# Ledger of designs, part 7: VHH binders against Tubulin glycylase 3B (TTLL3B)

Target 1, 358 residues: Tubulin glycylase 3B (TTLL3B), of Drosophila melanogaster (Fruit fly) (q9vm92r272to629)
Amino acid sequence: LEERMAFIEDYQQTQARSLLLYVREHQPAELISENGTIFSTTLDFALGKVKKMVRHAEHYSLDDARIKPPTPAEIVENQTFMVQSTDVLKSNAKFKVSEKVMAEYARLAGLYLDQIESLRPDYRWDGSRNLWILKPGYQSRGIGIVIRSSLDDILQWTSNNQNKKYIVQKYIERPLLIYRTKFDIRQYMLLTITDTKVSIWTYRDCYLRFSSQEFTMDDLRESIHLTNNSVQKRYKNKTNRDSRLPKNNMWSLDQFKNYLRIMGAPDGSWSKTYNGFKQNLVAVVMASLDETELLQNAFELYGCDFMLDEHYNPILIEINSTPDLSPSTEITARICPMVLKDCIRVVVDLPKNPTAAT

## First folded at step 1 (VHH)

Design b21 (framework vhh_7sr4_2)
Fold by ESMFold2-Fast, scan of step 1:
Structure b21 (fold): chain B 358 residues (1-358), chain A 125 residues (1-125)
Amino acid sequence: as target 1 above (358 residues)
Amino acid sequence: EVKLVESGGGLVQPGGSLRLSCAASGFTFSDYAMGWYRQTPGKQRDLVADIYSGGSTKYGDSVKGRFTISRDNTKNTVYLQMNSLKPEDTAVYYCAAGYTSLWGPYRYTSQYDYWGQGTQVTVSS
C-alpha cells in the first residue's frame, strides 16, 4: 500500500501549498481577527512542510526513496493541520495574530512558494482548493470522471471502485480560459516503431472543445469542468455564456488562430504551442521506450488532450490509445476522416528496408 | 523513379541576387514538402527554407528576410529567391523532397527522403 501512503503525502503537501497560496493572495488584515480561531502554528506547519519539499527537490539524492509510515505524533500533527487549514480555506476562519505577524507569514509564504514553483513548474497550475480528478482506467471520453476535494472521499471512492482501477491526478485549477470558459485541445499523434527507428508524428491540425458554461471554482459540476464532447453534448449551453463561443462547443485551429490575432497574442504563439506539444509528446514516448519492449514494424494512433497556461505553454492532460474518430460536429466530421486518410499515407511512406536505414 | 534537378547557381558579387529552381519528377509533387538545404565543405547540411503542400514556409535564422521559397505545383518546381547575398552564403545548395500530409515527421537528423545532386553558389568579387 505504498501507493496509498504516497497519495496521502501528496495530498497533505498540496494542502500546505494551498494554505500558503491563500495567504499570499489575501491582504494580512483580511486574514486576521481578534476572535480568530486559527493560531500561527498552522502557518508554521505549512511553511515547514513546503521547506522540506524544497530541500528534497534540491538534493535529488534519493533515486530509490523509501516511504516510511508516519509516527503517532506525526499523525496527530497532520490531523490538526488538516482540520485548521480546512477551516481557513473552506470556512474563511481567521487567524488570531497581529497584522504585522501575518504580513511576515505572507512574505515567507511567497518566498517558499517561489522556491518550490521554480523546482516544480507544474505547481504554478495549482490554486488553493486542493482538487483532484479521478478517472476510471477502463472508461474514457469523460465517462465516470469525478472531481473531489476531500481526502476521505477520494480514499473511499477508490476503495469502493477497485474493479475500475481509478487513476488519481491533481486537477489543473488555473488553466487559460477563452471568454471565461474552459477548453482543451485534441491533438493527434501517430507513433511508428521499427527495430532501427522510432518516429513520432504530430498532426498539424487540431480542434478545441469548450465546456457548456462559464468557468468557476465555486461549482464542481462536470458541465463546467469536463470538456470532453461525450460529457458536454448532454448539456445545453447557458444563456449567460459568451455568445462568441460556438453552439457545438468546438473551434477549429483556424478559429483559435483568429482568436489569438484578435486578442493581440504575440506573433508565433501558435508555433510555440505546437512545438510544445511535440516536446511534451517526445519526452513521454522517449521515457517509456527506456523500459518498454518494442514492437517491430508497428504503428499506433493516439488522441492527446492539452490545456494551455497564460503564456500558451501546453499542459498534457492525457493520452488516449483508442481515440474516438466518429463525427460529432462539423469540425470532427472534417478532421477525423483526414487523420485516418493521412495515416495510410504515412504508413505507405515507411522505409521499405528498415535494416539498411541507419 | 524520383528525380530532383537543381539549376540557377553560380558566381555573384556581395549584395547581388540569384534564383534557384528545382525541377521534380517521378512523384505526385503536390503531396510532398519541398526544402532547400546548404552545405559548406566539412560541415553538416543546414536548413535554408522549406515549404509544405499547403504553402506554409519556414526559414533558417541566417536567411530570414533575405530569401523567399515558393512552389509551382503546375510546373512541379520549387524556387529559392536569394537577395542581399553575403560571402557567408557561399555553399552547395540542395533541393529536398519528403512525402508529407498534415502529419509532420519527427526525424532528429533529417525529415527528407529524396535529395538533388546540389548546385554551387559562390558569393565573391
Scores: ipSAE 0.007, ipTM 0.259, lowest interface PAE 9.4, mean pLDDT 79

Design c01 (framework vhh_h_nbbcii10_fgla)
Fold by ESMFold2-Fast, scan of step 1:
Structure c01 (fold): chain B 358 residues (1-358), chain A 131 residues (1-131)
Amino acid sequence: as target 1 above (358 residues)
Amino acid sequence: QVQLVESGGGLVQPGGSLRLSCAASGFTFSSYSDYALGWFRQAPGQGLEAVAAISGSGGSTYYADSVKGRFTISRDNSKNTLYLQMNSLRAEDTAVYYCAADRYSYTLVGTTFYTSEYDYWGQGTLVTVSS
């Protein structure tokens, strides 16, 4: 069960980063108390774990090629760290150190986090809650997805649902919100393979999908956190939800661009986002091609789901190889048939148009 | 009403340079525009040839092999204008140059591709390369 051991290690590494994020984001005086119950050894453990992550990201060792079972001493150290760090993050426990010592730990936390985030930019989207999203391995359209914060709950869930082959992924805790509400973006991608060449085509149009109520990390309900239309259709929009959001829980790209204009987003924000979609998708495809033999004269349409960060950088959430092209709203009734028509233009016209050849 | 108007054509000697401009009205070249823009040309007695194309953000460009290294396509979203800088001009570059806009474009990363069926076309501007 190397997968189980790898996940436990990821969870513990994320806990260490979560503690350091919490320390970086608070003033030293707010973190300490003369009656504090948390000791500097908890911070030393977190720093050591992140420092090891930095070294592994920079220099992969053959000795560390596989996740090894922890020693009994390491198990005890991890358990102690998990208890103490959880008390800080979830119960507002205070450190029993001087303000000067706490300030030095905050400086080191910032330094180590900057180092790992430079090597793993995706870590910048994490908060301090150590939340994970569990998805069934079969295509589900949001059905059966759960969010968990406890290691024990996650392990119990996966063992109780073995027949569904759950995928466990870190939950993105810091997405861009629109009128305090979570959304994602459906972006279509066409992949074509001819001879030894691969071509990735991203459709210029997309649509946004909204949650039925305001975003909060204090409540993990799917009506808040899962933006799939098939999930959100089951819920009535809440009265405290901003009335400017659509009752059908979708925006067209034009509506999103209008929102960006009204909110005074920097020029180039959408172009930056769209170019980021392309960069993310190329990276995924290129990684996959290294392990897959090229199939001549193949094409495949994918539905890609993104969230955005506060700087309009895209965060790839999921790639669906059998995207739903049926009309569910007026927006999908317009976009989905056009995606199909335009795919034919690329696939059928490519051999006839010299300008299409690359 | 969408309209594209080309300018900057004229007579130039072999080895010379020209910059073509295409002013757009009825839509914006802003960072929120999804329009891909391109230059096409038609030499006397020849068919229409694709020359260059540029994405909405200006981050992706395509060039025909006949002009690679000599021509540069660019856009100025604040001026709502598309440009084609033509250097090291040859007699074979003599043609009527058209700018065009494509509302639905596909971006191929590595080598940028655009469909030849553009939605809007200008009237053309003549470029003559002759001694």
Scores: ipSAE 0.000, ipTM 0.140, lowest interface PAE 18.6, mean pLDDT 76

Design c02 (framework vhh_7sr4_2)
Fold by ESMFold2-Fast, scan of step 1:
Structure c02 (fold): chain B 358 residues (1-358), chain A 126 residues (1-126)
Amino acid sequence: as target 1 above (358 residues)
Amino acid sequence: EVKLVESGGGLVQPGGSLRLSCAASGFTFSSYAMGWYRQTPGKQRDLVADITSGGSTKYGDSVKGRFTISRDNTKNTVYLQMNSLKPEDTAVYYCAATYEITYSGGSTYYTEYDYWGQGTQVTVSS
């Protein structure tokens, strides 16, 4: 109920950012036509929406957490904006303004986007497509995951699949690609809870998983966009895919490090990325813990999935509480047993137990 | 790049008048809404007056009928004429600017002010 209304607001805000991003990324002359059908009021609306987001992000308030119902006038304005902005973004409709006026709107779009992106760095991962990923409740092994761009399609999908506990998340439209192909990185994490503290251990080795297809936003098929091995093993690699990518769709960390060297990444890029994994995981774990759990002795192994941005900063996608440790490739046959051995070392060998043998 | 420079503040007797000026540079002045805010120690900034690009004005309740905001697009300057000054008008006065947004149907909207001057002190002696 409340979650549904919050999502609709997020979708509309994302549409405004999508339009401004589109304007920022195109030359003014490409956006206009003497026979254009879109008026400057559409851009005015988007700028106003983003300015409200900047104000909200700067001034946290308990009132801001609860969405007020829109007025009838606001509903009409939102509907008009959605229709007009969609015509621009999906049908290449042109604005009926001068090049000079369009250049000023592009400048303002850049200014307001810079402001909101400085407060919400995660917004830099978004493109202009307003895409969302719909995931059924955790541990579905990639089954039932879909990508949707239309608000009506998303709402209809969740209504038609009410028996499934769907999670709706913004799709990362601008991940780092390797040879034009999408990948993620599987990073193992061991969480230990003792009477006095929580410890997070990240395994020093990891592996990359590649899509079987070249990345494109013009086709939303799971074979292109879902890098899970359980999804990708159902598909054959396409002939248009770069031949330097492995036939088994996995790279070891050493192969990734070699790629970084070949592409001229700065020294220490992997160290920075790995430290970023640790910082992201510490933040998520600490935000999720209940203080009463610190009184228990426990350990749990997680499989953590990351993508990277263009600067090699990690983007946490998913944390799996029951990671697949089966040897599906040569790489996993090597890594998974070593992860288990290291878990035993951390849990059993590192703590010193009092010996009661007298 | 964007600069707002206030002038005209100072010390004045109760019942006196002052005219504040704000010279703007670095943006297309005629497309921006301009405003005056004031702040007293220990309180948040409060709206004194604002003026849209089209000339529509709004005033804070405590200054209505005494203060007048105006703009000169040729000089890129906004003014605040303050008449019948009271000791309670003592504050630092800030000039502010924001791009004016008009939604479909002619509704004018702006969220907050994006650019601020450094402020000018106005003191009204009791």
Scores: ipSAE 0.000, ipTM 0.148, lowest interface PAE 21.5, mean pLDDT 77

Design c03 (framework vhh_4orz_3)
Fold by ESMFold2-Fast, scan of step 1:
Structure c03 (fold): chain B 358 residues (1-358), chain A 125 residues (1-125)
Amino acid sequence: as target 1 above (358 residues)
Amino acid sequence: EVQLVESGGGLVQAGGSLRLFCAASGFTFSDYAMAWLRQAPGKRREWVALISSGGSTDYADSVKDRFTISRDNAKNTVSLQMNSLKPEDTAIYFCARDLSPEEWLRYLSGSYDYWGQGTQVTVSS
């Protein structure tokens, strides 16, 4: 019940950000009409919601774990906001305000969005459609993963599938694309514990996994939006897909570096991306350190999935504690055995000979 | 024989400053990253500051803007300038040689192959 309430709050906050992003991205004159059906109170509600998010993000608060059910008045206000904001975002409904008033709301939207995005960089990639990805809690090789935009649909889906304990996660709507196609990057991480010392190791090599179809938000099918190999192996590559993309839907790191060079990416773009992987993973490990019992002479291998934004900043999608090491392509046939061999060097050889890992 | 020898510790009042030094010998100092870690009574060692072989620095959040790590490759020394000291900074401070190749990231002292004996820093209120 607490999880349901937390999600509803997160969904409503995302709707508020989506509305402000839409307002920021359009000229004031395009947003208004003398016969407009949307009033300024909808914008006031969105601004108030985001302002509260900024306050919470600026200060660490354990109270974020304590959610109270909304009052009847708050339920009505939230419902009114959802109807009005959805009409704007999905039906292009117009505001009944003057152009000067709309320009001021656009300025405030930009200010508040800049503030929250500075504190929550992951919000820059959310887009304005308020889409969520629903994943079964148990490993199912991509079966049962769906994308939904409606709060009611999401809540009904999770209620009807309580036995599967679905995980609900915000969908990243504005990822970097390669030749108009979605991809993610598999990065391996090794966590080792010796004495009271913890070390985080990131593997130097990685690989990209492509969707079998060009990216579009007009169609939410898994063949477009889910890049993991278990899903993509079921689909043929579409004929309108760029022929420069691999038939096996994977690129090596060298192929990606070559792409960056050909596309004229700034020097150091890959180094920036890789350093971002390291920073994201260190932050996750640090956050979990206090809740995890430290075992002597322990190690854990993780498969970490990242997407990139248009500036080559990494976005951590998930961490898999039981990564797939099967040789599904020529790339994984090469990389996976090397990862396992190097784990042995770090765990077994390094404690005996400090130079074994260099 | 690798040796790391810390010095500069002592007793100081809150708000004061102290500079720690680490003299390194027995290896090619300029090839290694160097770190400072600390251990308060009854607690685990925690990382404080790191300086790469190329001179890039990084700091724990608790000491940002107060501590500065630097190195002198000609003298094989690494130093830690500690300003605006707080009682919470009371600990034994250790100099460590870091094994971090370009592809590795270290969270705690588990990756360090050689340590000094430490120098005591006590900050009174």
Scores: ipSAE 0.000, ipTM 0.191, lowest interface PAE 11.4, mean pLDDT 78

Design c04 (framework vhh_8fcz_2)
Fold by ESMFold2-Fast, scan of step 1:
Formats: C-alpha cells, structure tokens, sequence
Structure c04 (fold): chain B 358 residues (1-358), chain A 127 residues (1-127)
C-alpha cells in the first residue's frame, strides 16, 4: 500500500513537471486562445507542486516526514489538475489567458524546472508525456515489458499481474538519438567478493543496440522503444531508416567512436561517457552492499544497459544478472566469448597491477 | 594478434640515459593507453609509466617521476620511454604493455592489469 501511494505521488508530481515542460518548450502565443478551456489555476497548481518538490529536495533529511497519504481535499484537487493538464498535454487544449500572462507563467516554469533539475539531474531526461515503463521483476530479455501513460492503466496492469512482481519506472522520453534512431549501450561488469573485500571489474569494450525503426513518441510499439536484441531480432528494419545504421542493429565501440569524430563531438566525449559508466556502477554496487551477507570467494557477471543524454552523459537503465551471451551478431560473437574468458581469468588469477594505475 | 616489440635496452653506467622503444601491431593503436612495466631480477612486475591513447595525459611511478618520460607516436604506432639519471635499482627487463580490456575498480580505489606484455628489453645499470 505504501508503494502504491508513493507511485501515485510520483505520477502526479511528474504530471505537474510535464505541464511546465510543455509550457517552457512552446511560445506563449501557441498555448493560448480566446476560446481556451484551461485557466491559470491549472498552472498555479503545477507551479505549487514543483515548488514543494524543490523545498523537499533542498531540505531532505532522515528526520523529515515520509510521504503522507493525501487528504480528501487534496485528492479532489489532484483529480481536477490531472483532468485539466491531460487535456493540455494529450488534446492540445488552450489556456484562456493573455499572451503577457502566459509569458510570465513560461518564465516561472523555466525557473522552477531549472531549480528542481539542478537537485534532480535525472529529471532532465523527461519529456511532457508522463510515460512509464513496466518490467517483470526478474529478467525476461525484454519479454513482458510495456509502456503506459495512464495512471489507471498502470495500476490495473500491476494489479492484474501481481504474480510477476512488476517494476514501474519513469520512461526516458529524451534520449540521445543516432540518425533519428534510439539505441542503448551494453556494458559488462564483474563483481567479485573475497572475505570482506568487494572488487568491481568493468570490461572496456562495449556495443550499441539500435531500434529497427526511427524514434517517435507518437507510436509506443516495442520495435521503436525497446532496443535489446531479444526484442529487435523479431523485427525487420524499416525502409525509411537511415542507411548508415547497421542491418544487424549493433555497432561496435570503434564504430561509435568514429561516429563521434564525424559528428564533431568534443574531444574526450567517450572518456567522459565511460567514466560516467564506472561512477554509476560503483555507486549502485556501494548502495546495494549488505555488510551482514558478504559471501567469500563469490562472483557475478552483470550486463549493464545505458542510454546517453545530448551531452554524452550516461543514464543507467538496467542491470541484468543473467546477461545474454549468445552470438547473435558478429559483434556479440566477438565480445561475449572474450568477456567470459576475462571473467575466468579474473576469478582464477585475480590479476592486479602491483602499483595502482588510472 | 597483438604484437609488441621492445628495443633500446643495454648496459649503462649509473647516471646514464637510455631510450626504450616499443613497436605495436595487431590492434588499433590510437584507441589504447600504453604502459611500461618492469621486472627486476628475482622480483615481481612493477608498473613504471602510462600514457593515454591521445598522448595528452601521462602518469609515473613515484620511483621514476622526474627521471623518465613516456612519449607516443600514433602515426608510427610507437611508444618510447626516455630514461635519465639511471640508478642501479632501475636494473630490470622492461616490457611495453597494452591496457587490459578489463579494468579493476575497488571500494577504496581503482587499478588496472596488463594482458599484452611484449617480449621485453633488458636494462642493466652497473658501474
């Protein structure tokens, strides 16, 4: 129950941010009409929610009250806001305010969004669609994953599929695209435990996986939005897809580095990205350590999936404890056996440079 | 097949200088950091120096800082180690090493290991 209430609050907060993002990204004249059906109170409500989020993020502590259930009055206010904001975001409903008043709301929206995004950098990956991805609680190689925008649909889906223990997470609506196509990056990580010592090994080679067709938010089909090979191998590449993209839907790291060079990416962009992978993975491992259950002489291989933002900052989307090591393409036929060989070498030899290196 | 061919070693008097060379082939040289490691007689491998793939960043072991300089030429696929003010403690077989495909990150730090060591070149410093 507590989890359900927390999700509903996240969804409603995301709706407020979505409305403000929409307002920030459009010219005031495009948002208004003399026959508009949406009033300034809807914007006031969204600004109020985001301002509260900023306050809580700035003053977060262990002594702060946990998420409280909404009062009956708050439930009604949230329901009214959801209806009005959804009309704007999904039906292009217009505000009945002057252009000058709308311009001021756009300025405030930008200010409050900048404030919350500085405290929650992950919010910069969000768009105005309030989309959520529902994943089975254990790895299924992309099978059973769905994308939903409606709160009622999400709650109904999770209730109807309780036996599968679905994980609900915010969909990344603004990923970096290559030739207008969505991709992710598979990065391998080996975790080893000896006595109380934990060692994290990252494989320096990686590969990109592409969707079979161009990215669009107008169509939520898995062939557009789910980039893993188990999903994409079921689909033929669309004819309107950029011909520079590979027919097997994978790029090697060398091919990606060549793309960065051709596109004029800043020097050190890949080094920045890879360092970001390492920082994200170390943070996740350290956060998940349970000092009461460190197994001696144990190891686990993980397949870690990343997307990138427009500045080549990594976004960790998934860690898979049973990664697919099958030779599905020429790239995986090369990389996967090498990863397995390195795992055996690390576990058997525990190779270490006598002096620490960068 | 990765190949690293070291040269330039020899007998030198304390305070002398030597320039070691490493010719690389079998991989995209400009994409990998390169290192020099050494093995003194009867001891284990000791990391000496590293250079980034572009040559823009260099690192040195405390024991050689200020005396050794690592340089690379990506067009010629070469790594060099310029050694000055040599000491008897610098006596070792010197190996050119490509960075490992895997990288060790530990709770209190990070480290790397080297999978592709060359054939080596002997440096002897004695009077």
Amino acid sequence: as target 1 above (358 residues)
Amino acid sequence: QVQLVESGGGLVQPGGSLRLSCAASGFTFSSYAMNWVRQPPGKGLEWVSGISSSGGSTTYADSVEGRFTIIRDNDKKMVYLQMTSLKTEDTAVYYCAKESPSELLEYFGSGSYFDYEGQGTQVTVSS
Scores: ipSAE 0.016, ipTM 0.327, lowest interface PAE 6.2, mean pLDDT 79

Design c05 (framework vhh_8ghr_2)
Fold by ESMFold2-Fast, scan of step 1:
Structure c05 (fold): chain B 358 residues (1-358), chain A 127 residues (1-127)
Amino acid sequence: as target 1 above (358 residues)
Amino acid sequence: EVQLVESGGGLVQPGGSLRLSCAASGFTFSSYDYIGWVRRAPGKGEELVARIYPSGGSTSYADSVKGRFTISADISKNTAYLQMNSLRVEDTAVYYCARGSPEDWYYLLTGQGMDYWGQGTLVTVSS
């Protein structure tokens, strides 16, 4: 119950931000009509919702704050807002306000979004679609992953698939694209635990995995949006896809560095990205140690999947235990055996450490 | 108890030479570990200067010291060395001996300070 209520609250907050993003990103004249069916009260609701989020982010530090059940009046207001905002975002419904009034709402939307995004940097990855990705709770290598935009569809999907223990996450709508195509970056991490001491090791090399089709938000098919190789290997590359992208849908780190150079990325963009990988992985491991029983003399190899934003900040998408180490391309045929060889060196030597006896 | 003890630091003039020693105890050198020299100048971050896989003899160097520094190891004495030639003022730093991972892995500390490091030895290159 708590999980469902928490998700519904997250969805509604994201809807409010989505509406304000939409308003900010369009000219006022494009948003209005004399025959408009959407009223200013919808914008007032969205602004109020975001303002409350700003206040909460500024004054609360408790991650597990108790979620209060909504009052009957709040339920009605939320339902009205969801219907009206969805008509704008999905059906291009127009506001029945003057252009000057809409311009003022656009200004306020920008102000409130800037405020919340300064406090919640992760919100900069969101677009106006309110898309969510549904993943099986156990490692599935992309199998069973779906993308949904409708609250009802999401709740119905999770209810109909209770046996799979789905995880619901906000979809990253504004990733960095390479030649208009979505990619992720596979980064290996080795975690070792001895006594009360933890070590995190990141492999020096990594590789990119490309979608088989150009990125578009108008089509939510897995061949466009899920860059996992086990998904993408089932699809042929589309003819309209940029020919500079590899037929095997992978790039080496060197190829990515060359791309950054050619496209004129700021000096240090890769160093920024890699330092971000390290920071994200340390944060996740440290948070997990607070909740999980400490395993003594344990080790595990993880495949970590990242996307990048337009400023080359990494976005951790998932951490996969038991990563696929099969040679699916020339790149994985080279990298995976080296990862295993180096992992064996670290792991074999760890039990021989004279201080490792607990 | 794993310990790394450095010696051989001191004051030297530009163009001079020094040899640093790192005596290891509590473990034996293996081809699966590297022994490295990391330096830190006041107010600056750490730089991995050189590393060696003692049983295999494989070595690597930072670009700033290639051709000037030589790392070596004596497995029977369980001791690693850094021969520093053609020293420059910018080589002035505290030099630490450290035990670490294979060359293709970066070691990240999780706030517990798990790297096996020596106490450091000061090298001052003064004109």
Scores: ipSAE 0.006, ipTM 0.260, lowest interface PAE 9.4, mean pLDDT 77

Design c06 (framework vhh_7w1s_2)
Fold by ESMFold2-Fast, scan of step 1:
Structure c06 (fold): chain B 358 residues (1-358), chain A 123 residues (1-123)
Amino acid sequence: as target 1 above (358 residues)
Amino acid sequence: QLQLVESGGGLVQAGGSMRLSCAASGFTFSTYMGWHRQAPGKQRELVAKITSGGTAYDDSVKGRFTISRDNTKNTVYLQMNSLKVEDTAVYYCAAEGTRYEYWTGSSYGYDYWGQGTQVTVSS
């Protein structure tokens, strides 16, 4: 219940931001028509929604900090907004306002989006399509993953598939691309559990996985959007894909560092990215701790998948509790045995670690 | 208990030589062992390191200092020649067991550090 209400609120907030992003990225004259069917009240609603998000993020009011159940009047207002904004975003419906009025809304949209994006940098990866990725909660292997844009479709899908415990996540519509191609980064994490302590270890080496096709939002096929090797190995690379990308669809960390150098990324970009991996993983593990569910005096190896934004900030996509350690490429043939060998060293050495208080 | 124990520090005149030793107990080091130093009022800096792939040195000591390892004794050495007054610092031995980094707890949780040994170079 609480999760459903929180998701509905996230979806509605994302719709408001999506509309303002759409307005910001188009010329005012393109958004209006004398025969337009959308009124300025739709823009007022979106601006008000984002303004509340800014206040909440700034913690200016304790009353704004909690997500409250909507009143009947708010439910109707939200429903009207969803219908009108969807007509704009999916059916190219036009606003019945003057160009001057639309230009002012575009200015305000930019101002409010800049404010929320400064407080929530992850929002810079969002586009105007309000897309969500649905993943089965048990043994994520790329199978059963779907992308949905409709609130009703998402709610119906999760209701029809309750036995699979689907996880709903915002789809990253504007990821960093390399040579116009989507990628993710496999980062290994080791979790060690003792009677009194949970310890998180991150592996200092990683690798990139590329899609077999150039990125486009006009086609939601898994061969474009799911970079997991178990998905991508089923597809041949398109001939129009950039020839600088590897035929085996993987880059080593050294190859990525060389790319950063060639592209003129700031010094320390990789260190910043890696520190971000660590911060994200620690936060997720701490939030997920349940002493009754975790096996004590054990260790678990996880494969963690990240994407990057244009500033090389990571966003966590998925944590896989049964990571593929098979030698699928020259890169995995090198890294995976080292990962396993080093797990043994950590587990053997942990009781002798001076910081492991008894 | 796992520990690194430094020895061989002390007072020496400029132009002299000194050898530092670091004995490791409790586990085998195969990936990284190194020497760091911290001068008064400054941050700790890497001086020399030894890995299975070879040795590396900070430019300020290159040609003057030599790092070596005796795997049988599980000991790493720093031979310091042509010492300068600016080499005056507390010297720390450090070791890394694996490529995993420890992130809950102390920043020293995975990298093992000795207690340090004082090296003072007089003019």
Scores: ipSAE 0.186, ipTM 0.543, lowest interface PAE 2.7, mean pLDDT 79

